# Miniprotein binders against b1l550, part 71

Target 1, 279 residues: b1l550
Amino acid sequence: MRLPEELLERARDIHSEAPSHRIKLDRVGSFGLKVPVEFKGFLLLAEADVWVSLPEGRRGVDLSRQVEAIYELSNPPKDPFSLCREAAISLLEKLNYADSSGVSIRFDAPLQDGESLKYYGVEISSIASDEIINKIRVEILGMTACPCTAELIRAYKSSEIAATHTQRSLGILEVSTKAEHPDPDKLASIIERAMSSPLRTYTKRPDEGGLVIRSLSNARLAEDVVREMIHLFLEEFGHLPEDTHILAAVRSMESVHMHDIYAERSFSLDEIRKEISSH

## First folded at step 22 (miniprotein)

Design ja3
Fold by OpenDDE base, last read:
Structure ja3 (fold): chain B 279 residues (1-279), chain A 94 residues (1-94)
Amino acid sequence: as target 1 above (279 residues)
Amino acid sequence: GEIRIVVEIEKDGRRIRFMYIITDPEKLEYYLEEIERIIKLWGATRIRIVVEASSEEEARRLADKFRELAERLGYDEIEVTREGNRFTVEAERE
């Protein structure tokens, strides 16, 4: 049912009224939208959040305008990076009472694995105010092998390749920068290379054996994985602004425990360079 | 070589700054097109674009592209300045 427009003109604009309490809000928006994006030749349905700030003197945000802004830019579908940055700007333009805006887009990104696909989780965000800050979070599963157990078994059985417990581990890289979003495929690659071995969607027997042997031969603690991620990140993305902030983390779903092992380091590029140079 | 682009767009006294650091030449056109779209989306009355490249020749070529962009978008006052391998394009419209 649609109300007659003439009747709607008689209604007061609730959003433009003064609030009962004059308090600024940091984020007001629509969360859990579904938007189409083009990524590496795939058309994907992504989840999106859009928001703006609300000044102390305004009761509410025109949420319909926010939704329109993101969908106007999503037709035809485009890459999520441009969509994120453009939508953030569009939100500020359309909602001129806001001093800041933000867009977040989440989806599973495809990765080619032979004739099959694997994936990683990605969240792409842009926040606009007097500047645009771009944030990207990549999560991908890999495999780790425990070097401690391997050493114990080696000592016990004197084997060249010692058996050890292996598990899936989730690697995380989160980057916030004033530059454009770092390439998520490169970030995913860094995480995979930092682990004992990558995961495969499909393996033949020889390939599976090789994958396990590789893992055993490259046993790493959760701490090792995080440090390696940081090292590889600096090699690949050292050109980013010095105030770029990074979170490197791993959650190892240990196969011998019911709990996970977690390790992380948060840092700026400037901070970590100083730390490494001091050794 | 690495290309750095810093864009400032202004409308009604509000300024937004954003930056690109391009290491893949194949992505240059992609970002140039995005910059154009952002300028249009914002409705900027004033733009300032600073480009820095590994060579003066490359920086000049980029500056020329941004000059042409400003002209195409209807900006009336366009100024290009140089400092080494850094070029600044400033444009204003009513």
Scores: ipSAE 0.837, ipTM 0.941, lowest interface PAE 0.5, mean pLDDT 93
Fold by ESMFold2, last read:
Structure ja3 (fold): chain B 279 residues (1-279), chain A 94 residues (1-94)
Amino acid sequence: as target 1 above (279 residues)
Amino acid sequence: GEIRIVVEIEKDGRRIRFMYIITDPEKLEYYLEEIERIIKLWGATRIRIVVEASSEEEARRLADKFRELAERLGYDEIEVTREGNRFTVEAERE
């Protein structure tokens, strides 16, 4: 099955040649790799992409070296954040003609939910060049309760009945920073705390009743969920470098509409501090 | 208290600079081990590590840890300098 090594002396090294069209490429890589990771005591199969830049004078990337770089570090399975940052460095070392490298790792993160489990989405990346830039995106579902309908129902009966429509809402936090990746559980917690209530995998009827009452007492517009995410993020992560970039967003699947509501804000830490201080 | 660590590694004239802002002391050892692994992955011949902490005592203890790390990895000509609560560890090897 293995071909004779002597052929290497007679075959052209296609990858190291100059291309006919000398054009630099920004990302050349191997995408959709399956890599084992350990996250919070769970062994998971994550999806990973790896890439490097390719200078104008080199025809191709040594693709086997890319795959080797990440798989060497993933055996035995390790924390995905360390894997991401370390693999980005290893790629630059192994493919020394590149001026940058990148690694992204995607997985569903298990999260304790009482005596059960739920999950949220995580995507991390590390881009290495003369510095390392780390990015994390977390997505988690929560419940929102509409305050507008709640007020109309209150006025209709001259009572404090907290009835309104509720729906699942997808909260999103994306952070790009020169410091280490923020803790994904803390980002997920910020999103959930900004909602009217978290979702549960299951409840018994007394607990379910309590959850619903709590959500109705915390009715929030999608716009105010985003504002609360930003407020909570600043309390937890205001120490990050001032040029750290954040996107906070909510997509609410409004139970009484045929369409979704969406709200978002992107900002840097120095920008938002000035905005808040002006009030 | 907050701990700031800036690492610069160099091999064959190519430098990479990265940082950590550690607010959870339980994670300090985790990041120290990662920094050691990254130094080895790059094959660095020169390192420069700047540590800053809320007190001079804490910053000095961190600088001592990085000096020990450099010695363990076979670096020589290790130099430690101080400016207030900020310590710089520089080292080179063959």
Scores: ipSAE 0.829, ipTM 0.940, lowest interface PAE 0.8, mean pLDDT 91
Fold by OpenDDE base, fold request of step 23:
Structure ja3 (fold): chain B 279 residues (1-279), chain A 94 residues (1-94)
Amino acid sequence: as target 1 above (279 residues)
Amino acid sequence: GEIRIVVEIEKDGRRIRFMYIITDPEKLEYYLEEIERIIKLWGATRIRIVVEASSEEEARRLADKFRELAERLGYDEIEVTREGNRFTVEAERE
């Protein structure tokens, strides 16, 4: 049952009323929306959050306008990067009382693995105010081999390629920049290259053997992985603004322990360059 | 070469700044189209676009594209200035 439109004329605009307490809110929005996006030739249903700030003198946000803003731009489906930036601007335009807006889109990104697919997790965000800040988070699983155990086994057995424990490790790169979103495939590649070996969705026995041998030959601590990620990131994305902020992290699901090993470094490009130059 | 584009859009006294650093020339058109869409979405009455490229010729070509964009979008006052490999396109409409 739809209420008569005439009733809307009689009803108070609750959103525009003064609040009981004059306090600005940083974010008011709809979280957990589902929006279609086009990514690398795939049409994906992504999870999306949209929000705006609310001034102290306004009781509420017109949430329907927020939802309309993102869905108008999602038909036809487009890439999530443009969608984030455009939607952030559209939100500010439609909700002119807001001084800031934000959009976040999350999905599993397909990645070709021979004739099969693997994936990485991605979150793409844009925040608009007097400037637009773009944020991207990429998470992808790889494999690590422990160099400590390998060294012990090598010393004991005198093997060229020593046995060691291997495990799945989750690599994380989060980038916040005033430039456009960095390429998530490149970020995923950096993470994979920083590990002992990538994971494969499908392996034949010889291929699996080769993958393991590669991992053993490139044994790395969690700490090594993070440092390598940072190094590779600087090589690929050193052109980004100096105030670009990066989080590089790894969570290793250690196969000999019930717990995970975690390592991270948070930094700006300016900060890390100064650090490296000082050594 | 690296192309840097800084866009400032203004409406009713509000200004938003955003930028691109393009290293893949194949993506240039993609971002140009996005800039156009953003200008339209915002309803900007004033735009300022600064482009910097590895060569003057490339920067000039980009500036020309933005000039053409401003003209197409109905901006009446368009000014293009040059400083080396940096061009600034400013446009205003009533």
Scores: ipSAE 0.842, ipTM 0.943, lowest interface PAE 0.5, mean pLDDT 93
Fold by ESMFold2, look of step 22:
Structure ja3 (fold): chain B 279 residues (1-279), chain A 94 residues (1-94)
Amino acid sequence: as target 1 above (279 residues)
Amino acid sequence: GEIRIVVEIEKDGRRIRFMYIITDPEKLEYYLEEIERIIKLWGATRIRIVVEASSEEEARRLADKFRELAERLGYDEIEVTREGNRFTVEAERE
């Protein structure tokens, strides 16, 4: 049943009233939306959050305008990065009482793996105010091989054994910048190259042997992986604005322990350059 | 070579500034189309676009694309200025 339109003249506009308590709110929005996106030829169902700030003098936000802003742009489905940046602008335009808007979009990104597929996690956001801040987080699994155990085994009776414990490690790069979102495939590649070896969806015996040999040849501590991720990031994305902020992290699911090992470093581009050049 | 584009859009006294640092020439058109869509989404009455490139010729070519974009979108007070490899396109409409 649809109520008569004439009631709008008689009803108070609750949202435009002043609130009883004049307190601004940082994020008021619609969370957990399902939006179609197109990424590298794949049509995916992504999860999105949209929000705006709410000034102290306004009681509520018109939530239907928020949902309208992102769904109008998602039909037909489009690239999630362009959708994210454009939707943030559209939110501010449609809800002009807000001093900021935000959009986040989350999906699993497909990645070619020989004749098969694997995936990595992507979350992007765009925050619009007097400027736009773009953030991307990429998570991908790789393999690490412990150099400490490898050295101990090498030293054991001048051992013929090339061995150490190996495990899955989750690599994380998170970038916040005033420039466009970095390419997620490049971020994933940086993480994988910093590991002892990438993971495969499946292998035949010769391919499996190759993965093990690669990992043993590139034994790395979790700390080494984080440092290598930073080095490779600077080579690829050192052109970004100096106040770009990065988090590089590894969670290693150590095969010989009941618990994970974690290493991380947060920095801005200007800070890390000063640190490196001082040594 | 890299291309740097800084865009400022304005409507009703509210300004938004954003930027692109393009190192992949295959992505240039993708971002140019996005910039046009954002200008339209905001309903901008004033725009200011600063372009820098590795050569004057490349920067001029890109600035010409933005001048033509402003003309197509109905801006009528279009000014293009140059400082070395940096071009500024400013435009207004109502």
Scores: ipSAE 0.837, ipTM 0.942, lowest interface PAE 0.8, mean pLDDT 91
Fold by ESMFold2, fold request of step 23:
Structure ja3 (fold): chain B 279 residues (1-279), chain A 94 residues (1-94)
Amino acid sequence: as target 1 above (279 residues)
Amino acid sequence: GEIRIVVEIEKDGRRIRFMYIITDPEKLEYYLEEIERIIKLWGATRIRIVVEASSEEEARRLADKFRELAERLGYDEIEVTREGNRFTVEAERE
């Protein structure tokens, strides 16, 4: 049953009124939307949030127009990165009283793993005002091998035993920039290459042996994983605007401890270049 | 070769500026199509696109693509200016 449209002539437009308290709001939105996207030939169901700023003189946001802005662009399903950037513009156009808009989209990105598949986490956002700021966060699990224990075991048997504990570690790269979103696969690759070895969906015995040997040969402290992530990031993305902000982090689920180890560094490109050039 | 594109779109005195730094030539057409869609989504009556590339020839070719885009979208007042390897395409419509 659909109500008659002529009722709009008789009802107050509550959203366009002035509020009782004239206080601007930074984010008013619809959160937890499910949006279909297409990524590398896969049709995925992503989670999206949309919001706008609300000026002190406007009582409410037309929330249906917020949903319309992203839904119209997601039908048919499209690339989540274009969707994110375009929806931020569409929000600001459709809700012209706002001085800023924001869109975030979260999904698990498929990644080829031999003849199988694995996934890594992606969250992107675009915030539009007089400019657009694009942010991407990539999280992928890898394997780390402890170099401290490896050295103790080597000393114990004079290099007769090559052994140490290994564990899953979550690598994180988060980039905020005025340029387009960095390629998530490249960010995931940087994180994996910084680890002692990648994780596999499954292995056969000879492949598992090779994976373990790789990890032992590339034992790394969590701190050095973060440093390597930064080094590799600068090689791949040093061209981004100098005020681009990066967070590089690792959370290691240490197999011999009841707790995790965490290391992180945040920086802008101009900041890290000055730091490196001063040594 | 690195390509830098700065886009400014305007409607009713409100403007938005955004940029692309393209290092993968296979991505160029993808971003050109996105820029066109954004111009249409905003309903821009004025656009200003600054293109910079590693050579004058490459930058000119990109500027020509944006001039053609502006013509296709119905902009009647299109100006292209050059400063070295940097071209500015500015267009207005009703």
Scores: ipSAE 0.827, ipTM 0.939, lowest interface PAE 0.9, mean pLDDT 91

Design ja3
Fold by OpenDDE base, fold request of step 23:
Structure ja3 (fold): chain B 279 residues (1-279), chain A 94 residues (1-94)
Amino acid sequence: as target 1 above (279 residues)
Amino acid sequence: GEIRIVVEIEKDGRRIRFMYIITDPEKLEYYLEEIERIIKLWGATRIRIVVEASSEEEARRLADKFRELAERLGYDEIEVTREGNRFTVEAERE
């Protein structure tokens, strides 16, 4: 049932009224929207958040306009990067009382693994004000082998290949930049290469054995993984602006403990270059 | 070569700045199309685009494309300036 449009003429515009308390809000929006995106030849249903700031003198945001803004741009489906940046701009245009806007899009990105698929998690965001800042977060699972246990076992029992515990580890790269979003596949690749070995969706026995042997031969602490991620990131994305901010992190789901091991480093490109050059 | 594009769009005294650093030439057209869409979405009355490339010739070609874009979008006053391998395209409409 749709109410008569004539009622709109008699009703107060609640959103434009003065609030009881004159306080600016940083973000007001719709969270948990589902929007179609095109990514690497796949049509995906992504989760999206859209928001704008609210000035102190306005009671509420026109939320329907926010929703319309992103869906207008998502038909036909397009890549999530352009959608994110364009929607941020559209929000500011449609909601002229806002001094800032933001869009976040989340989905599982497909990644080819032989004849099968694996995936990584990705969150793509853009924040617009007097400038646009683009943020991307990539999360992908890999495998690590512990070098400490390997050394203990070697000392106890002589073996050609030192046995050690292996576990699934989550690698995280988060990048905030004034440039366009970095390529998420490249970020995922950096994380995988920083691990002892990648995970495989499909393994035959010889392949599985080889994967484990590789991990044992490339044993790494969580700390090693983070440092390697940073090193590889600098090689691949050193062209980004110097004020680009990066979070590199690993959460290792240790197989010998009930708890996880976590390591991280937050840095700007300028900061990390100075640190490395000082050695 | 690396291409840097900085775009400033203005409407009713409000300005938004954003930039691209393009290392893959195959993606150039993709970003040019996006810039056009953003200009249209914003309804910019003034645009300023700075492009820097590895060579003057490449920068000039890009500047020409942005000039043509401004013309196609109906901007009346278009100025192109050069400083080395950096070109600035400024355009305004009523």
Scores: ipSAE 0.837, ipTM 0.941, lowest interface PAE 0.5, mean pLDDT 93
Fold by ESMFold2, fold request of step 23:
Structure ja3 (fold): chain B 279 residues (1-279), chain A 94 residues (1-94)
Amino acid sequence: as target 1 above (279 residues)
Amino acid sequence: GEIRIVVEIEKDGRRIRFMYIITDPEKLEYYLEEIERIIKLWGATRIRIVVEASSEEEARRLADKFRELAERLGYDEIEVTREGNRFTVEAERE
């Protein structure tokens, strides 16, 4: 059933009225939308949030225009990064009373793993106002091997092969920049290379042995992993604007403990370069 | 080499500035197409695009692409200026 269009003449436009309390809102949006995207040849169903700011003099947001902005751009399915940046612009254009708009898109990114696939978590966002700020968060699991236990066991037995405990560790890189979103595969690669060894979707026994030996040969504390992530990030993305902000973190699910270990560093490119060059 | 593109679009007194720092030449056309789509989405009446590359030849080719883009989109007043390896393409319409 469709109501007559003539009713629009008689009804108040509630959204355009002033609110009882004139208070600006930072984010008014539609959250948890399912949006098709095309990433590296894969057709994925991503989760998206869209929002705009709401000025103190306007009671509500035109909700249909808000949702329309991203869905119009997602047919046919396209790259999530372009979709994110373009939708942020479209929102601001369609909802011209807003000072800013935002879009976030979340998906699991497939990554080649031998003859199989593995995945890592990606969340991107774009905030548009008088400029566009792009943010990407990548999370991927790797393996770490404890160097302290390895050294103790080596010293006790004088063995050429040091044993130690290994565990899964979740690596996190989050980048906020005025430039385009960094390549998520490169961020995932930085995280994996900082670990003692990458994880595999499946292995045959000789390959599993190789992973463990690699991890023992590259034992690292959670602190070491974070420092290495920062070093590798600067090598790959040092060209980004100086005010680019990065969070590098590791949450390690230590196999010999009942709890996790966590290490984190936040910095701007300008800040970290000064810190490193002072040594 | 590295390519830097700064885009400013304007309609009805509202301006948006955004940028690209392209290190992978295979992604250049992808971002050029995105810039065109964003100009259309905003309905820009004024655009200003600053392009910088490792050589004058590369920067000139990019500036020429943006001049052609402005012509294709119906901009009547197009000005291109150069400072070394940096080109500025400005266009207005309506």
Scores: ipSAE 0.830, ipTM 0.939, lowest interface PAE 0.9, mean pLDDT 91

